# VH-VL binders against q869s5r1519to1633, part 14

Target 1, 115 residues: q869s5r1519to1633
Amino acid sequence: YILVAEDNDINIKVVVRQLEKLGYTAIVGINGLKALEIIGSFPICLILLDCQMPQMDGFTCSTILRQIEPTGQRIPIIAMTANDSKDRCFEVGMDDYLSKPVRVDRLQKTLSDWI

## First folded at step 4 (VH-VL)

Design s06 (framework fv_recibokibart)
Fold by ESMFold2-Fast, scan of step 4:
Structure s06 (fold): chain C 115 residues (1-115), chain A 120 residues (1-120), chain B 108 residues (1-108)
Amino acid sequence: as target 1 above (115 residues)
Amino acid sequence: QVQLVQSGAEVKKPGASVKVSCKASGYTFTDYYMHWAKQAPGQGLEWIGEIYPNSGGTNYNQKFQGRVTMTRDTSISTAYMELSRLRSDDTAVYYCAREEWELPYYFDYWGQGTLVTVSS
Amino acid sequence: QIVLTQSPGTLSLSPGERATLSCRASQSVDSSYLHWYQQKPGQAPRLWIYGASSRATGIPDRFSGSGSGTDFTLTISRLEPEDFATYYCQQYGSYPLTFGQGTKLEIK
């Protein structure tokens, strides 16, 4: 499973469709709290994480995940960010980033690098 | 060559239902969302909803919720939009349109339109 | 619901002139999800500009789109007779998807 943590219906549709076309199974968390719940319940191999979500933003979610993850089980976290907001995602343990809206060629390259 | 061909004009009485078809060719029908839009005489475009032909999953504009039903038949690459309990303000040209997905989503091909007239 | 307001409603110009068409959103729309369509009487709309600034295949370079946030513009640098039509902006940033009311570009 690839976890898509995203609150916007259109962004969810875009990313889930692209993952489907690339042969992956997606599971969606509509906010940071739901994303953390899903990680505990499903075998997630990679997280696509929107940095700007209501209730709990992606930076907070990433920080919490890195604190609670089991030793030796670091799941890649790929930030999904607006074009001009790239340089802060690494500070909270995110591994890479994709600009929104996500393009299928960029997503394919990123997934091949981390999976 | 991608084509979307819609069914012909319909004249209906208030309270009736109308079912418009949109036959796709030139691409894999199940791979692309299909949208429907309404254009009343002299007015702009209004989004009605979408269907994903692979699953049959739909999402409707709440303004039409309860009166619109979108379906498809994958064996003949045809999408349908049925609008029930017709009113005079449903008189419009109805368009189907295909959604491009590889880049940020937009409607790359449109049907020719179907005029539905509701009159007593 | 995001409301798109186009202005002017009608723009009367002559061939050779510059046209500037405005589209304002009631909420911020990511430019990648703002598109423009051209429609002539009796015809279906046709994709013209996607992602605020990218010309669709076959669209002449006299057409350009720009803008971000809530303010978007379609510009035609030098009008040709075939450019007189109605232009609609559309947002794909949130459901329900919405179109502007259209700007009708007519010969003066």
Scores: ipSAE 0.446, ipTM 0.809, lowest interface PAE 2.5, mean pLDDT 87

Design s07 (framework fv_recibokibart)
Fold by ESMFold2-Fast, scan of step 4:
Parts: structure tokens; sequence; C-alpha cells
Structure s07 (fold): chain C 115 residues (1-115), chain A 120 residues (1-120), chain B 108 residues (1-108)
């Protein structure tokens, strides 16, 4: 599974549709809290994480995940963000970023790099 | 050559149902979302909903939720929109439209439209 | 629901004149998801401008689109007789997808 943590319904459709076209199975968490719940319940191999979400934003979610995950079992976290937030993404343990709106060619390359 | 060909005009009584078809050709039917829009006489366009022809998954405008059903038949590359419990304000031209798969997700091809008249 | 308000509702001009059509959104819309369609009487709409500023295939260069946030504009630098039609803006930034009410370009 690829986890898509995103609260905007169009952005969810965009990235899920692109993942499906590339042959991946997606599961959606509509905020950081639900994303953390999903990670504990499903075999997630990569996380696409919106940096700004209600209740728990992506930065907080990434920080918590990095604290609780076992040594050697690091799941790649790829930020989905506006250009002005990308530097902070790396500081909280995210591995890469994709600018919104997500382009399919950039998504394909990013998934190839991390899976 | 991409084409979307819709079924012919329908006249229905209030309370009836109508099912409009949209037959696609010239491309891989399951690769592109199909949308439906309503245009009442002399009025603008109103989005009704969408269907993913690959999965059959749908998403409807809340205004039509409970009265609209979208389906497809992949063996004949045809999408359907059924509207039930028809009212006089459902009198309109109904269009199907194909959604481009790549950003920015515009409607690149449209059917010719189907006039549905609801009258007693 | 994002409401798109187009102004004017009707724009009466002569061939050779410049036309400016406005589309205002009730909430911010990413320009990548703002599109314009042209519709002539008895015909289906046709994609005209996508992503706020990109011309669709076959659309003359006298047409240009611009804008971001809540304010978008379609401009026709020099009207030709075939340009008189109704133009609709559409947003794909949020469900339900919505269209503006249209601006009808008519010959003065």
Amino acid sequence: as target 1 above (115 residues)
Amino acid sequence: QVQLVQSGAEVKKPGASVKVSCKASGYTFTDYYMHWAKQAPGQGLEWIGEINPRSGGTNYNQKFQGRVTMTRDTSISTAYMELSRLRSDDTAVYYCAREEWELPYYFDYWGQGTLVTVSS
Amino acid sequence: QIVLTQSPGTLSLSPGERATLSCRASQSVDSSYLHWYQQKPGQAPRLWIYGASSRATGIPDRFSGSGSGTDFTLTISRLEPEDFATYYCQQYGSYPLTFGQGTKLEIK
C-alpha cells in the first residue's frame, strides 16, 4: 500500500488516480491522526504526506512517525507541499517532496527512487 | 478520432426515470473519467457527477444525490446516466464529457447532448 | 461549494474590438484547475483555455487567459465574427465541480 495523507478531495483524486495508472494501490488518510492509525493497521511501503492538514499537520505526523518506528524499518515519507514549505519537510525527517498540484511524471520518478 | 455519441431526445412524465447513454470511440474507454453535466433551457452548465469507467466508482453532486445513478458497460464502451423521480426542472440538455487523464484535468471531448423534456 | 461569478452576463461588442471576460471565485482556486469553454447555440461546449492560461489545440492566439486566486480573466484581443458565443469558466479545485453562469458575447 501507498498511504496518501491529504485532506483536499481533488488532491486525493489526483494522486490516487495517478498511483492507479502507475500500478500502485493507495489508501487514504484525510488527516495526520488518521494517517498514523492507518500505518499501524496496513502494510505501508511509502507515505505521500500533505504538509498542511487539519487536526495534525504533516510536519507533526512525520515527527511522531520517526520517533515511534523501529530501527531499520524506515518508511519513506514524501512531502506534498507548496514550494514555500519544502525546507521544513527535510528537517522533520521527510525524504523527498512533490510540489502541488502533483505531476504524474514527477510522481513516477519519485516512486521509482524510493520503492 | 475521439467521439462521444449520445442517445436521442426523450420526453417523460413527472415521476418517471430517464436513462441517457454516451458511447465512446477512438480511445481506450477505461483510461478516462466520464462526467455528466446539465444545461436547462437558456441556462448555464451544472455538473452532475463523474464515473471511473475502470472501477465503476462514482462521485455525484449532492444536488442530484439520491436521484442519479451513473454506470458503464466496458464491453461496448458506453457510459449511462439515469435520473429518477423526474420533475419539470429536470428539463434540460444533458452532456457527457471526457476528462483528460493528465493535469490539469479538463473536459477535452463532449457528446452532442441529449434533450430530456419533462412535461405532463 | 465554490461559486463562480462571471461578469458581465452579456457583453455587446463589434468585430475588431477587445473583449475582457471576468470570472470570480468565492474561494481561492489553484490556477491549474480553472478552465474556459466556448459554447455556440445548438452545440456542445468546447474546451478553449485550460489551467487559466493555456490555449487548447486549434484555438487562435488572439485568445488569452490569466489570473490566480479568486480572479480570472479571458481576453480576446481583436474579435472576429466567429468569436461571438457564450463563454463559461469552470473550476476543478473542489467538489462539486462548478461552472460560472456564462458571459454571452453578442454583436452590437
Scores: ipSAE 0.028, ipTM 0.677, lowest interface PAE 6.2, mean pLDDT 85

Design s08 (framework fv_recibokibart)
Fold by ESMFold2-Fast, scan of step 4:
Structure s08 (fold): chain C 115 residues (1-115), chain A 120 residues (1-120), chain B 108 residues (1-108)
Amino acid sequence: as target 1 above (115 residues)
Amino acid sequence: QVQLVQSGAEVKKPGASVKVSCKASGYTFTDYYMHWAKQAPGQGLEWIGEINPYSGGTNYNQKFQGRVTMTRDTSISTAYMELSRLRSDDTAVYYCAREEWELPYYFDYWGQGTLVTVSS
Amino acid sequence: QIVLTQSPGTLSLSPGERATLSCRASQSVDSSYLHWYQQKPGQAPRLWIYGASSRATGIPDRFSGSGSGTDFTLTISRLEPEDFATYYCQQYGSYPLTFGQGTKLEIK
C-alpha cells in the first residue's frame, strides 16, 4: 500500500489515479491524524504526505512518525508541496519531495528511487 | 483515432427521463474518466459530473444531485447519462468529454453533443 | 464554488487586430488547472490552451495564455477570420468544476 495523506479532493484524485495507473494500491488519509491511524493498521511501504493539512499538518505527522517508528522499519516519506518549503521537509525526516500538482513522470521516478 | 459518438436528439415532456449515450473508440475505455456538461440555448457550459469507467464511481455537481445518474457498459465502451424529472430549463445540448489523466487534467476529446428538448 | 467571470462578454474586432480575453476567478486557482476552450456555433468545444499557458496540439502560435492566482488572459496577437468564435475558460482546481460564461469574439 502507498499512503496518500492529502485533504484536497482534486489532489487526491490526481495522485491516486497516477498510482493506480502505475500499478500501485493507494490508501487515503485526509489529514495527519488519519495518516497515523492508517500507518498503524495497514502495511504501508511508502507515504506521500501533503505538508499543509487541517488538524495535523504533514510536518507534525512526519515528526511524530519518525519518533515512534521501530528501528529498521523506516517508511519513506515523500513530501507533496506547492511552494519552496522543501528544506523544512527534510528537517522533519521526510526523504524526498514532489511539487504539486504531481506529474506522473516525476511520481514514477520517485517511486522507483524509494521502492 | 479517438472518437466519442453520442446518441441522437430527444424530445421529452416535463416529468419524463432521458438517457444519453456516449460511445468511445480508439483508446482503452477504462483508462480515462468521462465527464458530462450541459449547454442551454445561447448559454455557456455547465459541468454535470464525472464517471470512472473502470470502477463505475461517480461524482456529481450538487446542482444535479438526485436527478442525474451516470453509468457505463465496458463491454461496448459506452457511457450513459440519465436525467430524471425533466423540466423546461433542462432543454440543452449535452456533451460527453474525455479527461486526460496526465497532469494537468483537461478535456481533450468531446462528443458531438445531444440536443434534448423538454416541451409540453 | 469557484466562479469564473470572463470579460468582455462580446469583443468586436477586425482581422489583423490583437485580442485580449480576460478570465477572473472568485478565489485562487492553480494555473496548472486553468484551461481554455474554443467553440464555434453548432460544434462541440475544443481544447485550446491547457495549464494557463500551454497550447494544445495544432493550435497556432498567435494564441498565448498567461496568468496565475485569480487573473488569467488569453491573447491572440493577430486575428485571422477562423479565430472568431466563443472562448471559455475552465477551472479543474476545485469541485464542482466550472466554466466561465464565455467571451464571444465577433467580426466588427
Scores: ipSAE 0.413, ipTM 0.808, lowest interface PAE 2.8, mean pLDDT 88

Design s09 (framework fv_recibokibart)
Fold by ESMFold2-Fast, scan of step 4:
Structure s09 (fold): chain C 115 residues (1-115), chain A 120 residues (1-120), chain B 108 residues (1-108)
Amino acid sequence: as target 1 above (115 residues)
Amino acid sequence: QVQLVQSGAEVKKPGASVKVSCKASGYTFTDYYMHWAKQAPGQGLEWIGEINPNRGGTNYNQKFQGRVTMTRDTSISTAYMELSRLRSDDTAVYYCAREEWELPYYFDYWGQGTLVTVSS
Amino acid sequence: QIVLTQSPGTLSLSPGERATLSCRASQSVDSSYLHWYQQKPGQAPRLWIYGASSRATGIPDRFSGSGSGTDFTLTISRLEPEDFATYYCQQYGSYPLTFGQGTKLEIK
C-alpha cells in the first residue's frame, strides 16, 4: 500500500488516480493523525505526505513517525509541497519531494527511486 | 475524433423529472471522467457534478444534491444526468463535458447542449 | 466555495484593439487549476487557455493568459472579428468547481 496523506479532495483525486494508473494501491489519510493510525494498521511501503494538513501537519507527522519507527524499519516519506521549502522537508526526516500539482511522470520516477 | 452527442430538447412541467443523455465516441469511454454543467438563459455556467464512468462513482455540487443523479451505461458509451422535482429556475441548457485527467484537470470536449424548459 | 469574479461584465471594442479580461478569485487558486473557455451564442463552451497561461490546441498566439494567486488575466493583443464571444474563467482547485460569470466581448 502507498499511503497518501492529504486533506484536499482534488489533490487526493489526482494522486490516487495516478497511483492506480501506475498499478499501485492507495490508502488515504486526511491528516497526520489519521496517517499515523493507518501506518500502524496496514503494510505501508511508501508515504506521500502533504506538508500542510489540519490537526497534525506533515512536518509534525514525519517527526513523530521517525521517532517511533522500529530500528531497521524506515518507510520512505515523500513530501508533497506547493512551494520551494523542500529543504525543510529533509530536516524532519522526509526522503524526497514532489511539487504540487503532482505530475504522473514525476510520481512514477520518484516511486521507482524509492520502491 | 472525440465527440459527445447529447439528447434533444425537453419541455417539462414543474415537479417532473428529466433525464439527459450524452453519448461518447472516438475514445475509450471508461478512461475519462464526465462532468455536467448548467447554463440558464443569458447566464453563466454552473457546475453540477461529475461521474467516473469506470467505477460509477459520483460527486455532486451541494446545490443539486438530492435532486440530481448521474449514471452511465458502458455498453453504449453513454452518460446520463437526471434532475428531479423540476422548478422554473431549472430552465437551462445542460452540457456534458469530458475531463482531461492529466494535470492540469480541464474540460477538453463538450457536448452540444440540451435545452430543458420548465413551464406550467 | 471559491467565487470567481470577472470584470468587466461587458467589454465593447473594435477589431484591431487590445482586450484585457480579469478574473479574481475569493481565495488563492493554484495557477495550474485556472482555465479559460470561449463561448459563442448557440454553441458549447470551448477550452481556450488552461493552467492560467497555456493555449489549447489551435488557439491563436494573439491570446495569452497570466496570473497567480487570486488575480488572473486573459489578454487578446489584436482583436479579430471571430474573437467576439463570452469568455469564462474556471477553477478546478477545490470542490465545488466554479466558473466566473463571464465577460462578454462585443463589437461597438
Scores: ipSAE 0.407, ipTM 0.807, lowest interface PAE 2.8, mean pLDDT 87

Design s10 (framework fv_recibokibart)
Fold by ESMFold2-Fast, scan of step 4:
Order: C-alpha cells, then structure tokens, then sequence
Structure s10 (fold): chain C 115 residues (1-115), chain A 120 residues (1-120), chain B 108 residues (1-108)
C-alpha cells in the first residue's frame, strides 16, 4: 500500500489515478492525524505526504512518524510540495520530494528510487 | 478517431426530467473521466460534474447536487447525464467532454452538444 | 469557488492585428491547471491552450499563453479571419471547476 496524505480533492484524484495506472494500491489520509491512523492499521511501504494539510500538517506528521517508528523499520516519506517550500520538508525527515501538481513520469521515477 | 456523439435535442416542461447520452468511440472508454457542462443561450460554460466510467464514481457541482445524476454503460461506451425537476433556466446546450489525465487535467475532446429546451 | 473574470468582454479588431485576452482568477491557480478553449457559434468548445502556455495539437504558432498566480493572458500575434471566435479560460485547480465568462473576438 502507498499512503497518500493530501487534503486537496484534485491532488488526491491525480495521484491516486497515477498510482493505480502504475500498478499500486493507494490509501488516502486527508490530514496528518488520519495518515498516522492509517500507518498503524495497514502495511504501508511508502508515504506520499503533502506538506500543507488541515489539523496536522505534513511537517508535524513527518516529525511524529520519525519519532515513533522502530529502529530499522523506516518507511520512505516523499514530500508533495510547491517548489518554494521543499527545503523545509527535508528538515523534518522526508526522504525526497515531488512538485505539485504531480506528473506521472516524475512519480514513476521517484517510486522506482524508493521501492 | 476519438469521437463523442450526443443524443438529440429535447423539449421538456418545467418539473420534468431529461436524460442526455454521450457515446464514446476511438479509445478505451473506462480509462478517461467524462465531464458535463451547461451553456445557456448566448452565455458561457458552467461545469456540472464528472464521472469515472471504470467505477461509476461521481462528483457534482454543488449548484446541481440533488438534481443531477451521472451514470454510464460500459457495454456500449455511453455516459448519461440526467437532470430532474427542470426549470426554465435549465434551457441550455449540454456538452460532454473527455478528461486528459496524465498531465494536469484538461478537456481534450467534446461532444457536439444537446439542446434542452424547458418551456413555460 | 474560484471566479474567473475575462477582459475585455468583446474585442473588435481587424485581421493582421495583435490580440491580447486577459483572465483573472479570484484566488491563485497553479498555471498547470489553467486552460483556454475556443468556441465558434453553433460549435462545441475546442481545447486551445493547456497548462497556461502549451498549445494543443494543431494550434498555430501565432497563439501563445502566459501567466501565473491570478493573472493569465492569451495572445494572438497576427489575427487571421478564422481566429474570430469566443475564447474561454478554465481552471481545474479546485472544485467546482469553473470557466470565465468568455471574450468574444469580433471582426471590426
């Protein structure tokens, strides 16, 4: 499962369709709190994480996940972000980034690097 | 090659329902979302909603929510838009349009339009 | 909802002239989700420019699109007779999807 943490309906639609076309199963969390619940409930192999979300943003979500995950069980976190905010995403333990709106070629390449 | 062919003009009374069809050909029908748009006489375009033909999932503009129903029949590659409780201001040409999706979304092919007239 | 305001509403020009059509959004729209459609009377709209600046298949080089944020422009460098039509901008950045009211390009 790939977790898509994203609150914008258009961005969710884009990424989920692209993942399905590439042969992956997506689970959507519409905010950071829901994303953390899903991680505890499903076998997530990679997280696509929007940096800006209501209730708990991606920065807070990434920080919490990195603090609670067991040694040796690090799940790749790929930021989904506007170009001008990517520096901050890396500072909170995210492994890579995709610029919004996500393009299928860039998504495929990024997934091949981390899966 | 890619074509969207819509059903013919309809004349309805206020309070009636109308169901417009859009038959797709030249591509894999289930791979592309289908959208519907309204254009009142002499006016601009208004988005009504979308349907995923693979699963049948829909998303409607709040302005039409409760009066519009979108469906499809994959065996004949046809999408439908049904609008109920018709009012005089529903008089318009209704278009179906296919969504290109691999890049940020746009409508690459359009049906020829169906004129729906609601009289009195 | 995002409101798209096009200006002018009507633009009267002669063949050979340059046309500049404006589309202004009430909120920022990612340029990748801003598109332009051409429509002639009695016909369906046709995709013209997508992602603010990319010409659709078969669209002549005299057409160009630009802009970002809230301000977008469609430019026709040298009008041909077949270019006189109504042009609509459209955003796909947020639901509900919206179109501008259109700019009618008419022959002087």
Amino acid sequence: as target 1 above (115 residues)
Amino acid sequence: QVQLVQSGAEVKKPGASVKVSCKASGYTFTDYYMHWAKQAPGQGLEWIGEINPNYGGTNYNQKFQGRVTMTRDTSISTAYMELSRLRSDDTAVYYCAREEWELPYYFDYWGQGTLVTVSS
Amino acid sequence: QIVLTQSPGTLSLSPGERATLSCRASQSVDSSYLHWYQQKPGQAPRLWIYGASSRATGIPDRFSGSGSGTDFTLTISRLEPEDFATYYCQQYGSYPLTFGQGTKLEIK
Scores: ipSAE 0.384, ipTM 0.792, lowest interface PAE 2.8, mean pLDDT 87

Design s11 (framework fv_recibokibart)
Fold by ESMFold2-Fast, scan of step 4:
Structure s11 (fold): chain C 115 residues (1-115), chain A 120 residues (1-120), chain B 108 residues (1-108)
Amino acid sequence: as target 1 above (115 residues)
Amino acid sequence: QVQLVQSGAEVKKPGASVKVSCKASGYTFTDYYMHWAKQAPGQGLEWIGEINPNSGYTNYNQKFQGRVTMTRDTSISTAYMELSRLRSDDTAVYYCAREEWELPYYFDYWGQGTLVTVSS
Amino acid sequence: QIVLTQSPGTLSLSPGERATLSCRASQSVDSSYLHWYQQKPGQAPRLWIYGASSRATGIPDRFSGSGSGTDFTLTISRLEPEDFATYYCQQYGSYPLTFGQGTKLEIK
């Protein structure tokens, strides 16, 4: 499963359709809190994480996940961003980034790098 | 080549319903969302809603919610828009349009339009 | 909902002149989700510019789009007779999807 943490309906539509076309199964968390719940409940192999979300943003979500993650069980976290918060994403333990709106060719390349 | 062909003009009485069809060809019908837009005489375009032809999922503009129903028949690659409880201000050309999704979302192909006239 | 306001409503020019069409959004729109369509009388709209600045297939290079945030512009560097039409901007950044009211480009 690939977890998509994103609160905007159009951005969710974009990413989920692209993932499905590439042969992946997506699970959506509409904020950081829901993302953390899903990670504990499903076998997530990669997280696509919007940096800016209500309730718990992507920075806070990434920080918490990295703090509680068991040794040797690191899940790749790929930031989805408007390219204005890239540096901070890496500071909180995210592994890579994708610019919004996500393009299928960039998504495919990024998934091949981390899966 | 991609084509969207719509049904012919309709004349309806106030209170009636109209169902407009949009037959797609030249691509895999279930791979692309279909949208519907309204254009009243001499006016601009107004978005009505969208349908995912694969799942049947629909999303409507709140202005038309409760009066519009979008459906599709995958066996004949045809999308439908039904508008009920017609009023005179529903007189318009109605367009179907295909959504391109691999780049930022936009409407790459449009049907020729269907004129619906509502008059007593 | 995001309201798109186009100006001017009507622009009267002669072939050979430069045209500048404005589209202003009531809220910020990601440029990737702002598009322009051309419509001639009795015809369906046709995609013209997508993502604020990318020309659709077959659109001449005299057409250019620009802008970000709330201010977007469609420019025609040297008008040809076939360019006289109504142009609509459209946003796909927020539901409901919306179009501007259109700018009618007419021969002077």
Scores: ipSAE 0.399, ipTM 0.802, lowest interface PAE 2.7, mean pLDDT 87

Design s12 (framework fv_recibokibart)
Fold by ESMFold2-Fast, scan of step 4:
Formats: sequence, structure tokens, C-alpha cells
Structure s12 (fold): chain C 115 residues (1-115), chain A 120 residues (1-120), chain B 108 residues (1-108)
Amino acid sequence: as target 1 above (115 residues)
Amino acid sequence: QVQLVQSGAEVKKPGASVKVSCKASGYTFTDYYMHWAKQAPGQGLEWIGEINPNSGRTNYNQKFQGRVTMTRDTSISTAYMELSRLRSDDTAVYYCAREEWELPYYFDYWGQGTLVTVSS
Amino acid sequence: QIVLTQSPGTLSLSPGERATLSCRASQSVDSSYLHWYQQKPGQAPRLWIYGASSRATGIPDRFSGSGSGTDFTLTISRLEPEDFATYYCQQYGSYPLTFGQGTKLEIK
């Protein structure tokens, strides 16, 4: 499963549809708390994580994930960012980034790098 | 190439229902969302809603919620929009339009429009 | 809902002149989700500019789009007779999707 942590309906539609076309199964978490709950409940192989979400944002979510994950069980976290927020995402342990709105060719290349 | 061909003009009485069709050709029908828009005489465009032809999932503008139903028939590559309990202000040209996927969403092809006249 | 306000409502110009059409959003719209359509009387709308600044296939380079946030502009550098039409801006940044009321470009 690929986890899509994103609160905006249009951004969810963009990413989920592109994942479906590429042959992946997506699960959506609408905030960081929901994302953490889903990670504990489903076999997530990669996380697409919006940096700005209500309740628990992506920065906090990534920080918590990196603190509690076992050695050798590192799940790739790919930031979904508006233009020019990349530097902060890397500071909290995210592995890569995609600019919003996500383009299918860029998504495919990024997924190929990490899964 | 890509074409969207809509059904012909309709004249309806207040309280009736109308069902407009949009037949797609020149592409894989299930790969692209279909949208519907309304244009009253002499006025601008108003979005009614969308349908995913693959799943049948719909999303409607709240203004039309409860009166509009969108469906499709994949065997004949045709999308439908039914509007019920017609009022005089439903008199308009109704367009279907295809949504492009690969770049952020826009309507790349439009049907020719269907004039629906509601009069007593 | 996001309201798009276009100005002017009608723009009267002669062939050869520059046209500037404005679209203002009631709240910020990501430029990637702001599009322009051209419509002539009796015809369906046609995609003209997508993502605020990208010309659709077959659209002459005298047309350009620009803008971000709440202010977007469609510019025609040198009007030709076939350019006289109504132009609509549209946002796909949030539901419900909305269009501006249109700017009618007419011959003086």
C-alpha cells in the first residue's frame, strides 16, 4: 500500500488517480494523526506526505515516524510540497519531494527510485 | 479524433425531467472524467458536476445536489446527465467536457451543447 | 466557493491593438489550476490557456497568460479579427469548480 497523507480534496484526487493508473493501491490519511494510525494498521511500503495538514502536520508526522521506527524498517517518506518548501522537509527526515500539483511522469520516476 | 457528441434540443414543462447524453469517441472512454456545465441564455458558464466513467463515482455542485444525476454506459461510451424538477431558470445550453489527467486538470474537449428549454 | 470576477465585462478594441483581460479570485488559487477558455457565439467553449500561462495546442503565441495568487491576466499582444469572442477564466483549485462571468471582446 502507498499511504497518501493529504487534506485537500483536489490534491487527493490528483495523486490517488495517478497511483491507480500506475498500478498501485493507495490509502488516504487526511492528517498526520490519521497517517500514523494507518501506518500501524496496514503494510505501507511508501508514504506520500503533505507538509501542511490540520491536527498533526507532515513535519511533526515525519519526526514522530523517524523516532519510533525500528532500525532496518525505514519506510520512504516523499514530501508533497508547494513550490520552495523542500529544505524544511529534508530537515525532518523525508527522503525526497514532489511539487504540487503532482505530475504523473514525476510521480512514476520518484516511485521507481524508492520501491 | 476526439469527439463528444450530445443529444438534440429538448423542450420540457416545469416539473418534468430531462436526460442529456454525451457520446465520446476517439479515445478510451473510461480513462477520462466527464464534466457537465450549464450556460443560461446570454450568461456565463456554471459547473454542475463530474463523473468518473470507470467507477461511476460522481461529485455534484451543491447548487444542483438532489436534482441532478450523472450516469454512464461504458458499452457505448456515453455519459448522461439527468436534471429533475425543472424550473424556468433551468433553460440553458448544457455542455459535457472531458478532463485531462496528466497535467493539472482542465477541460480539453467539449460537446457541442444541448439546448434545454423549460416553458409552460 | 471561490468567486472569479473578470474585468472589464466588455472590452471594445480594433484589430492591431493590445488587449488585457483580468480575472480576480475571492481567495488564492494555485496558478496550476487557473485556466482560460474562448467562446464564440453559438459554439462550445475551447481551452485557450491552462495553468495560468501555458498555451493550449494550436493557440497563437500572441496570446499569453500570467498571474498568481488572486490576480490573473490574459493578454493578446496584437488583436486579429478572429480573436473577438468571450473569454472565461476558470479555477480547479477547490470544489465547486467555478468560472468567471466572462469578458466580451468586441470590435469598436
Scores: ipSAE 0.353, ipTM 0.799, lowest interface PAE 3.3, mean pLDDT 88

Design s13 (framework fv_recibokibart)
Fold by ESMFold2-Fast, scan of step 4:
Structure s13 (fold): chain C 115 residues (1-115), chain A 120 residues (1-120), chain B 108 residues (1-108)
Amino acid sequence: as target 1 above (115 residues)
Amino acid sequence: QVQLVQSGAEVKKPGASVKVSCKASGYTFTDYYMHWAKQAPGQGLEWIGEINPNSGWTNYNQKFQGRVTMTRDTSISTAYMELSRLRSDDTAVYYCAREEWELPYYFDYWGQGTLVTVSS
Amino acid sequence: QIVLTQSPGTLSLSPGERATLSCRASQSVDSSYLHWYQQKPGQAPRLWIYGASSRATGIPDRFSGSGSGTDFTLTISRLEPEDFATYYCQQYGSYPLTFGQGTKLEIK
């Protein structure tokens, strides 16, 4: 499974549609807490994580995940962001980023780099 | 060549239901979402909803929720929009439109439209 | 819901003139999700400009789109007779999807 942590309906549709076209199965978490719950319940191989949630839940989610992850079982976290600030994403343990709206060619390249 | 062909004009009485079809050709039907829009006489366009032909997932405009049902038949590459409990203000041309997904989402091909007249 | 307001409602011009059509959103719309459609009487709408500024296939270069945030513009540099039609802006940034009320471009 690829986890999509995103609260905006259209952004969810864009990413999930592109993932299914590329042959991946997506599971959606509408906020950081739901994302953490899903990670504990499903075999997630990569997380696409929205940085533009009202409470900055994506950054908090990334920080918590990195603290509780078992040694040697680091799941790639790819930020989804509409702004140019990528420094914050790396500071909280995210591995890469994608600009919104996500393009299928960029998503495919990113998935090939981390899966 | 992509083509969307809709069913012919319908005349219905108030309280009846109408089911409009949209037959797709020239592409893989299950790869593109299909949308429906309403245009009352002399008015602009109003979005009704969408269907994923692959999964059957639907999403409707709240204004039509409870009266509209969208379905598809993948064996004949046809999408359907059924509107129930018809009122006079449902008189309109109804369009199906294909959603392009690879670039920012837009409606790249449209059906020719189906005129539905609701009269007593 | 995002309301799109087009102005003017009707624009009366002659062939050879420049046309400027406005579309204003009640809240910010990512330009990638702002599109324009042309419709002639008795016909289905046709995609004209997508993502605020990209011409659809086959659309003449006299058409251009611009804008971001809440203000978007469709410009026709030199009107041809076949350009007289109704133009609708549409947003795909938020559900429900919405269209503007249209600008009717008519011969003077």
Scores: ipSAE 0.378, ipTM 0.788, lowest interface PAE 2.8, mean pLDDT 87

Design s14 (framework fv_recibokibart)
Fold by ESMFold2-Fast, scan of step 4:
Structure s14 (fold): chain C 115 residues (1-115), chain A 120 residues (1-120), chain B 108 residues (1-108)
Amino acid sequence: as target 1 above (115 residues)
Amino acid sequence: QVQLVQSGAEVKKPGASVKVSCKASGYTFTDYYMHWAKQAPGQGLEWIGEINPNSGDTNYNQKFQGRVTMTRDTSISTAYMELSRLRSDDTAVYYCAREEWELPYYFDYWGQGTLVTVSS
Amino acid sequence: QIVLTQSPGTLSLSPGERATLSCRASQSVDSSYLHWYQQKPGQAPRLWIYGASSRATGIPDRFSGSGSGTDFTLTISRLEPEDFATYYCQQYGSYPLTFGQGTKLEIK
């Protein structure tokens, strides 16, 4: 499963549609709390994480995940951001970033690099 | 060559239903969402809703929720929009339009339009 | 619901002049989801500019789009007779999808 943590309906549609066309199965968490819950319940191989979400933003979610994950078992976290600055994403343990709206060719490359 | 061809003009009485068709050709019908829009005489465009032709899932503008039904028949690459309990202010040209999905979403091809006249 | 307000409603100009058409959103719209369509009487709309500034295939370079946030503009640098039509802006940033009321570009 690829986890899509995103609260905007159009952005969810964009990313899920592209993932399905590329042959991946997506599961959606509409905020950081739901994302953490899903990670504990499903075999997630990669996380696409919106940096700005209600209740728990992506930066907080990434920080918590990195603190609780087992040593040597690191799920790739790819930031989805309207801001093209990536410096803070790496500070909180994210591995890469994609600008919104996500383009299918960039998504495909990112998935092949990290899965 | 992508083409969307809609059914012909309809005249209906208030309270009736109308079902407009949109036949697609020149591409894989199930790969692109189909949208419907309304244009009343002398007015602008109003979005009615969308359908995923692969799954049949729909999403309607709240303004038309309860009166509109979108369906499709994949065997003949045709999308349908049915509007029920017609009122005089439903008199309009109705368009189908295909959604491009690989880039930021927009409507790249449109049907020619179907005039629906509701007269009492 | 995001409301798109286009101004002016009607713009009367002569061939050779510059046209500037405005589209203002009631809330911020990501420019990637702001599009313009051209419609002539009796015809379906046609995609003209997508993502605020990208010309659709076959659209002459005298057309340009710009803007971000709540303010978007379609500019025609030198009007040709075939450019007189109604132009609609559209947002695909949130549901329900909405169009502006249109700007009718007519010969003076």
Scores: ipSAE 0.467, ipTM 0.813, lowest interface PAE 2.4, mean pLDDT 87

